VH-VL binders against Diadenylate cyclase (dacZ). Designs and how they scored, part 2

Target 1, 269 residues: Diadenylate cyclase (dacZ), of Haloferax volcanii (d4gzm5)
Amino acid sequence: MAALSELLGDLVADVDGLFLFTPSSSHYEQFAETDVPTVVIAPENTVEAETFVELPLQFQNVKDRIRFGVEGAMEQSIVEAGDTIACNVGTFGGDPDSLVRVRVEENMRSGIYDLFANSRADPGVIRDVFEVAIELGKKGQKGEPVGALFIVGDAGKVMNKSRPLSYNPFEKSHVYVGDPIVNVMLKEFSRLDGAFVISDSGKIVSAYRYLEPSAEGVDIPKGLGARHMAGGAITRDTNATAIVLSESDGLVRAFKGGKMILEIDPEAY

## First folded at step 12 (VH-VL; from T47 with light chain D50Y)

Design T53
Fold by OpenDDE, fold request of step 16:
Structure T53 (fold): chain C 269 residues (1-269), chain A 120 residues (1-120), chain B 107 residues (1-107)
Amino acid sequence: as target 1 above (269 residues)
Amino acid sequence: QVQLQESGPGLVKPSETLSLTCAVSGYSISSGYYWSWVRQPPGEGLEWIGFIYRSGSTRYNPSLKGRVTISRDNSKNTLYLQMNSLRAEDTAVYYCARLWGDFEYYFDYWGEGTLVTVSS
Amino acid sequence: DIQMTQSPSSLSASVGDSVTITCQASQDISNYLNWYQQKPGKAPELLIYYASNLETGVPSRFSGSGSGTDFTFTISSLEAEDAATYYCQQYDNLPLTFGQGTKVEIE
């Protein structure tokens, strides 16, 4: 009978790095000094790790969480294609309870990390908008599913490539996404047509915007509606990020550079 | 009036870590704007190092990724720069500056700069 | 990264002359361009933001124009105090990048 320790040994054999996902201080201290470099992947560097990759979203899917961490590590030149890493993750939202061996490949660069880490807009703003969209996807409004379109960043250009459908309720207001009261307002206004325009710093610039970019050359999967087309198109012509909640299928999608980069199921989040 | 003042060691050895501070007066760094570091090698142009958002998140020049950390202490109204594994090429005058951010990204207030020489 | 190329690298002119500096971006950056003046031994100072807006307190002899990839900075009537190095800076995308600078000398 093989010892359980042998199984663990096989998983960590000849790895080039150890990735700790959201470790406690005690856990980090225990494994900070190993034979391989240790990288902490978490929403915040609370353990004061030497090497850190920030997670902008709380990915419930372990694969997505690992993917993001790996991409971040690649972008920071912590790891490269061909490296093998051991990932210590919590599978069920608690303490790390799993070890996953991953061989880093170049095709792991999906662009998800870029959405948060390489945008001019505050990554926290992008995160906050995602959270609003996800919450809206879960609960809807008054028990009914809703669609929504959020354009984050490069607000000046976005405004120039759009027109108002109605009075802008935010015209004389200086409110920011992430504020609980503002988030409620965003959800309420999502019942109406048009896009929200949010600045790099998270200021709500406008609601009820009709986006007027050309749809030509946009890489949008077939079957997606007008909101997706508009979101994709505007990101082609600007440096903004589009976050779309679909009324029909309830999924949240992100666009950048005219391409769909991320798809999230709010129910699984 | 907004004033920025950099301070640092002046001389750092190769492979060591640089720590700089920027004391800000006349404006609370937690109240708005972005805060940035820019450097200039002797006789050369300007290179953006990074900035910190109002939220506390940071952006860095990819050329320096992995080596730079920008932070702030709101209670002290002070900005910080940490740079690891210094090289001779890191010799420069280092400036802290206020960055407008959001719609426009211009540096409207600068410190006087502090020279950092990397030499054995 | 977006590269900013200034022309010329240096120039010499007399007091009263009109001076023109150009900045070319490697891609379309719309109007997201600033101009700075740096005197010897001093920090840069903002002169123009968003391609053509004059910063408060800056003399009207300074101006900026252009959009897309080509930008122009002009001093309509050069003064002795304008001896400095001038930089353009884009913020269309990160990283923020500067031109290599144009040194203006007074004859």
Scores: ipSAE 0.842, ipTM 0.947, lowest interface PAE 0.6, mean pLDDT 94
Fold by ESMFold2, fold request of step 16:
Structure T53 (fold): chain C 269 residues (1-269), chain A 120 residues (1-120), chain B 107 residues (1-107)
Amino acid sequence: as target 1 above (269 residues)
Amino acid sequence: QVQLQESGPGLVKPSETLSLTCAVSGYSISSGYYWSWVRQPPGEGLEWIGFIYRSGSTRYNPSLKGRVTISRDNSKNTLYLQMNSLRAEDTAVYYCARLWGDFEYYFDYWGEGTLVTVSS
Amino acid sequence: DIQMTQSPSSLSASVGDSVTITCQASQDISNYLNWYQQKPGKAPELLIYYASNLETGVPSRFSGSGSGTDFTFTISSLEAEDAATYYCQQYDNLPLTFGQGTKVEIE
């Protein structure tokens, strides 16, 4: 029988690159000697690929995985606008089972890779805040839906562009997102209005901040509430990332540079 | 008092791998500060190489990302730089430095620097 | 990358003179600018952070000002030990970048 790599190679012989999304070692090894430039896109480089793009989240949406992989590859100069890429992706949690041809175009840059890579903030901190927001979206607080607004990075500038709504319970503490006990405290305090401000290294700088951005022209989808508007606007004035949990639809959204970059359904995640 | 001291080879050949160590005393490298490498070609300005966060995650100057690894050993209180595929333009004084980070990203303590010459 | 341009590249002045160095960023960096002094054969030393804050132990003859894209560093009364190269450094975003340096010599 023909090896998968030989059959797949025939199907994609006219492409500029092959992207393997979260392959098993067995799946990856079938391509070890192919002539097609091959990129592995996965949470960890367990297959020891020479060309690798890290996925910082467990993207359930295939489109977001492909977008991240393509944008990451463009940033690393592995591909460029005009290239045709074959994306081998999975839909059921196993080895990649689908093939999607993608033409790389410059206007495809959504900023999803930059959300994690183009920031002073530790990408792991951004990931940890996403995890808190997603868990809160799944479970709510005491079984009730809740909204939350997290501003990650550039905390000095964010603090200067905001004012307190209430006493800051973190004022003299040195606690960091990612600690399970701290994550519980973040979820508990999400019942009250205002933003959390989290530093580049994950320190909880403040809660209950009223954001006062001066920028206009934020690119925010129609119908989103005040948290989304304030979060989006502050990311135009600062180098921060805003991560917003909506009480009304339960979705987690991320903003950078005044634009919504990513939307996650916690129940599907 | 915090003190940093670089050590490593002074002369290396092109295409080889550079390995530098930075011994830290008077402060724990596992603290809330970041730890960084900065280089300076002879008679020229300063170039940031990269740093390691409190978490152990690293960030690198994009011009060097594929060639550089920064790591630390908390038990030895030591910071490391590994740079592969060396070129003549990598000739520089290499400094390790403590980076305040988080808010004000300034280098408050520097090593004495070590000259690395890349030559056939 | 945020480009930092210093002016002048070098200068000579006498003890007691007032010396001014400028630093221009290629984009708005708010107040995210530091100044360093580097004496020959030594590592840089922080003088000023956040555009205008004097580091502890730094003489008051050193000062910094500016925001956005245009920054100024001043030595109000030059002393012999101030012969050095001075660098600005931005931290608005990564990579961290330095100006090319300004060499200050005593006549």
Scores: ipSAE 0.654, ipTM 0.839, lowest interface PAE 1.5, mean pLDDT 85
Fold by ESMFold2, look of step 12:
Structure T53 (fold): chain C 269 residues (1-269), chain A 120 residues (1-120), chain B 107 residues (1-107)
Amino acid sequence: as target 1 above (269 residues)
Amino acid sequence: QVQLQESGPGLVKPSETLSLTCAVSGYSISSGYYWSWVRQPPGEGLEWIGFIYRSGSTRYNPSLKGRVTISRDNSKNTLYLQMNSLRAEDTAVYYCARLWGDFEYYFDYWGEGTLVTVSS
Amino acid sequence: DIQMTQSPSSLSASVGDSVTITCQASQDISNYLNWYQQKPGKAPELLIYYASNLETGVPSRFSGSGSGTDFTFTISSLEAEDAATYYCQQYDNLPLTFGQGTKVEIE
């Protein structure tokens, strides 16, 4: 037991900071009295931490959570390349149950933070669209798997680079993603082809859009379907984020700048 | 008619924390638009500090991230700016402004501005 | 960050003259550009949005043009009340950035 305690001590020796991921109040209080700078990374600052990075989703992949937290902390000048931090993360829900020693490197800028932080679109809108896509991935429509393509942000450019496939049921409406009844309507219309276009503020601009940019030369994994190709292409040519639900594997993928940035499994939520 | 009015200290010391208030009348701060802070050093150009979205999420100029916080109190119809670790270069007129942010992003209503001097 | 460079930094002209200010973006910003007027001791006021659209109540002597990286703002017949500093501002992405300003003086 003494040997194990000594081994853990080496893991946290001489760290420049302590990152707590989604701690409870009692867990946070256990560590808040240390002399080491402490950062909380969580969906909400419920523990009223002095230093806080907002986590827009509870990513199931621990590496993604850590990279998001580190990128956010670097952006806020809380840490810099060369710093060593101890990351306290959870693997099974509840309070953090694992410790990861991380050296901050400039190459940690993967783009995962930028999906929510470095576009014009309201991060809350992007989160709300992820939630719709995740629910569709779990439940399908009438119990059947479905695909869906959501284009979020920069809607003026997106509309100019697309054409209608059918009548737009949202034309002249002023409805916003995040409203429960609107989310139900988005799920119902997702069984038909085409993209949804959602503005920076969350207004549903259109359904049933055909995205005109060619996917030729877009850097996306081979074997992904037409929705992924179209989403990748439009994010290359605009400042929008594409959120794509795959009918075949049920995964939700996000594209920014013509690149796939994030892949999540709806069943983990 | 939308009106914005800044208030706060005119003189502060280096390393102190600046706290500014923007009182909004004629429009609900929680509806429709984003609410922003912009500053202008005397005799110089304009620098965007950040804004708060309709949702309550915030965005900040990366050059200032880590030492600024924008918040609002919807019940008082009031926008706030907190800036830590003040330096002489933070001397400026501070404006609050209403920002249309969707297809276009422009500032359509501005406060009168309040001069903050960081001295020594 | 998208840098906005205005030219000239200042100019003097007589009432009735046509004046032109240019603004250059460090990358393609399509038409995502606004122009503001700031009179001494006052906050800026929006004149033009989306490169060329005149804001409501703005006199027709003001105009804007351009796209991509090069933009132009023109006052077709200068009035004494137009003595001010003019700023361009891009909104293609964040951070929102302004040009350094162009001071217009009446001779």
Scores: ipSAE 0.600, ipTM 0.808, lowest interface PAE 1.6, mean pLDDT 86

Design T53
Fold by ESMFold2, fold request of step 16:
Structure T53 (fold): chain C 269 residues (1-269), chain A 120 residues (1-120), chain B 107 residues (1-107)
Amino acid sequence: as target 1 above (269 residues)
Amino acid sequence: QVQLQESGPGLVKPSETLSLTCAVSGYSISSGYYWSWVRQPPGEGLEWIGFIYRSGSTRYNPSLKGRVTISRDNSKNTLYLQMNSLRAEDTAVYYCARLWGDFEYYFDYWGEGTLVTVSS
Amino acid sequence: DIQMTQSPSSLSASVGDSVTITCQASQDISNYLNWYQQKPGKAPELLIYYASNLETGVPSRFSGSGSGTDFTFTISSLEAEDAATYYCQQYDNLPLTFGQGTKVEIE
């Protein structure tokens, strides 16, 4: 009978590239004989692909994974507007089980790749803050929904454009996001007013910051509260990324350059 | 007194891999600073190659097309650079340097530099 | 990438002269600009960080100013030991980038 790679090859005929999202080694090897340019999009290049785009967060939303893969490939000049690509992506976990044909268009540059890559901040720090926000959104604090505002990167400028609301419990500590004990501390303090400011390397610089920039003229979706407005405004005026957990709808949203780039449902995780 | 000293081959052929070592003394490379490689072609300016964060994660100049790897060995207090697919334009003095990072990104301690010539 | 353009590429001046070097960024980098001195055969040395802050031990004859896209480095009274090449370097974003350098010679 026909090999799996031959059947998939027919489905991807006449494309300029094939994107494999988090493939196993056996799945990747099935395309070794195809002449279609192949790109692997995954958290780590474990299959040793020649062309690889790192996936800094395990996006549960398929559209966001594809957005990231396409934008990353465009930024690395692997594809360009006008190209047609086939995205082989998993919807149930495990190896990729679905195909989505996408025509690359310039208007697809949403900023999702730049959210992690176009910053002095370690992409792993941005991921770690997302993971704290997602865990907090899913479980709350002591069973109660909570909100939180995390500002990641460009901490010097962020501190200059903010003022303290209260005593900074991190003032004399040297603790970093990603450590399990520190993540617990962040969750404990998340219900209090103001923003956390986190440095490029993940140091918790401050809690309880009032972000001074006005949200006037910032493109903020309707119905979002004060944390979202403050996060949007600070990212317009600095090189920071804002990660906002909404108490009311439980969603995690990220801002960069004064724009909302990403919206995540913690329940999907 | 913090000191950095590069070592490695002075002459390498095109298409081969460069391996450089930076020995650090007087300070632990596992501390809160970042550690970086910077190069300078003869008679020209400076080009940042990349650095390693406190965490061990790395960032690289995209102009080097994924040809570079920076790593460290904390037990030997040593920083490493590997650069593959060498070309004539990779001929340069290579420096290792300490980078403050986080708030202010300046290089406060530099090695003496080591000249690498790519020629066959 | 943020491009840094220095002017002039070289200059020659006498001991006691005031010397200025400019550095222009391709985009707003706020105050995220450093200045280095490199003497022949040696690694660069930091003089100024954050556009205008003198590094510890740097003589007060060195100064920096500017913000946004236009920056100025000044040696108020040139000394013979100041013969060197001077570089600006931005750190607003990665990759970290340097100006092409300004060679200062003593007449």
Scores: ipSAE 0.726, ipTM 0.873, lowest interface PAE 1.2, mean pLDDT 87
Fold by OpenDDE, look of step 12:
Structure T53 (fold): chain C 269 residues (1-269), chain A 120 residues (1-120), chain B 107 residues (1-107)
Amino acid sequence: as target 1 above (269 residues)
Amino acid sequence: QVQLQESGPGLVKPSETLSLTCAVSGYSISSGYYWSWVRQPPGEGLEWIGFIYRSGSTRYNPSLKGRVTISRDNSKNTLYLQMNSLRAEDTAVYYCARLWGDFEYYFDYWGEGTLVTVSS
Amino acid sequence: DIQMTQSPSSLSASVGDSVTITCQASQDISNYLNWYQQKPGKAPELLIYYASNLETGVPSRFSGSGSGTDFTFTISSLEAEDAATYYCQQYDNLPLTFGQGTKVEIE
């Protein structure tokens, strides 16, 4: 027991902050009055924490979750490079069951936080599109895997850098992602080629768009298909965020600034 | 017709927190658009403070270094601005405005503005 | 941040004159630019959106042009009521930023 306590002691020794990931009220209260600043990182600030970083998604990957939190904290000037933090996080879902010591470095700015919080588009819209993509990845369409490409934000430029492959079913519609009915529609139309274009506010602008940006200079991992290339390229040339569901491997990926920023396994989500 | 009306304390001491209210009429703030705060120091230009998305998420001008919180009450059709740690440089006319956020970002309706003076 | 630079900072012209104001962006903002008029003691009013679109109710003597980094705002025939400060505003990226303003005075 002494050895275990020592181990824990080492993890929290000389930390500059405590990050609580999705704490319960009781848990927060217990650790809110520590000698170091406490930061709550969660989808919602249900515990009314003084310092809060909002999680846009339920990251199953603990590293991604921590990175997002840390990056968010950096962006909010809560922590800076060189700081050491203790992260109380749930590794297997549920209640926090792990303590991770992290030294904050500049390279921790992975872009995950930026993907949501610093996009021109509504972070909620980006979230909603992710949720659609993830759900689509889990269930497919009629039991069959599907690929999909969603371009979120900067819709004007995106439209100018694309052409229609078919009739736009949303041309005269004012529907928004996140609406359950609209989400069903998106899933249905995902079977067809082309990209969905979604405005900053979440309006479905178009389906069946062929993106025509130059592929030069796009930082896309090898082996990824045309949807990924298109998504990466369009995000290089616009302020849009691309969310890609791969038909082949079933993973959801996000691109911004011509780079892949995030990868999610829908089955693990 | 859409109308916005700012209200605030007029005078705030340094280091104190500013709280402003914007009453919106003629349009439901929950129905669409972004809602924004813009300020203008006396004799100077316009500075965007931030806005609230339809989802309730917010974006702020980085120049404000995390001192700002924008919120809304849909039931009251009211916007709020909170700014902490006020400085003399924060003296300005504060405007609330409706902001397009779909394809274009332009301010089509403005309040009359409320002067906030930061002074001891 | 995208910086918007207006020129000139101020000008004086007579009624009936054509007035031109320029706005330069620090980077390519496509046509994501608006123009506002602000009269003394009043809130700004939108005149032009998306570089060249006239807002509803705005007189046709006002116009905007340009794309990329260079934009122009024109009053074809100045009226006394046009005495105001004019601002350009970009929305290519956040934060939204304004030019420093151009004060137009009537001689």
Scores: ipSAE 0.815, ipTM 0.929, lowest interface PAE 0.6, mean pLDDT 94
Fold by OpenDDE, fold request of step 16:
Structure T53 (fold): chain C 269 residues (1-269), chain A 120 residues (1-120), chain B 107 residues (1-107)
Amino acid sequence: as target 1 above (269 residues)
Amino acid sequence: QVQLQESGPGLVKPSETLSLTCAVSGYSISSGYYWSWVRQPPGEGLEWIGFIYRSGSTRYNPSLKGRVTISRDNSKNTLYLQMNSLRAEDTAVYYCARLWGDFEYYFDYWGEGTLVTVSS
Amino acid sequence: DIQMTQSPSSLSASVGDSVTITCQASQDISNYLNWYQQKPGKAPELLIYYASNLETGVPSRFSGSGSGTDFTFTISSLEAEDAATYYCQQYDNLPLTFGQGTKVEIE
């Protein structure tokens, strides 16, 4: 008959690090020094941890929370692919009450972490838009690849630097990205030209927007099309983030400050 | 009518943790807007501390160097502020406020504020 | 961080006078500026949002103008009740920042 402690042993065996998710001070103090390096992952470093990864988004799903934390740690070169970590996470609030063994893989490095941390827009909104773009990239519309341009944040300025190409289907609606029905709508409207404008809080402000900023000074890799140029340009002149799905190559790219900051293959995501 | 009411200990010792509450009435904190804390040292200007998004994510003033946590309890319609490692310079009137948080970021409703004095 | 500099720090005027306060941003913040009034012992109150929009219920003697880096707040005809400290606040980028305030006294 196996002892219950053997289960715990298996989870922590040969780990390279311990990740504490949003620990209390007392909990941190207890596990700050172990046989492996300890990393605190939380919205703020309230426990004054030596190694800290910011968790700007409060994930309801524990799996997503862990993934985000791991990605953040990878971004900070705290861990690398091939490492095994023990994640102490709270499932029901409060101090961590669960232990999850995770092997770090390179595919966990999506690059989205930085966008979440450095945006004025709600990190959840950025996430939701990425998810829409990625899903759209995977499935297309009616079996055909589609392109799309999403401008997230600083909606007022973005609107002032754009014009309508057609009637705005969202003009009299107060709907938000992340809603399953709204996401379907976004995907359906993606087949048409123009950009989606989404506010900091995730409100769909407009579809079918033609962005009118100058392309001069935009740092866009060669070979990328008009959507990328427009997305890059608008982010140069605003505090918005542009998320572009390419119809031609199926990749999702993010722009901020006039520069491409992220490229994701939806098929690999 | 939206109303905010701060509550706190009034006096905190250096190095201790400050805990403040903000009771919100007349509007559900989970329904919209951002909710923020702003402080004002005696005789000085206003300093934004942080806010909580509608989603529950948070943003903080970097000047606070990770000492602050803002949270909320939707069931109680209450906003919370926790600040660790208090210093004398943290002495201030602390306000909770509703923040528009969409196209604009303006504070349209404020609490009366609660004075927090950090002293040994 | 974006710094907001108000001018003047203080002023004294008579009832009926026109009062002007300026706010300068350290960078272009478009129209992302608000103005608040704070009376002694009270919380700030929103007067102007998005540089020039008058908040509901605020008297029309209050106005705001400007864009980019330079903004102006005006009280067209000062009333005794307008004795207060006024603050500008930017929201172009985080962190949200306030001007240092302008104290308006009534002679």
Scores: ipSAE 0.835, ipTM 0.946, lowest interface PAE 0.6, mean pLDDT 93

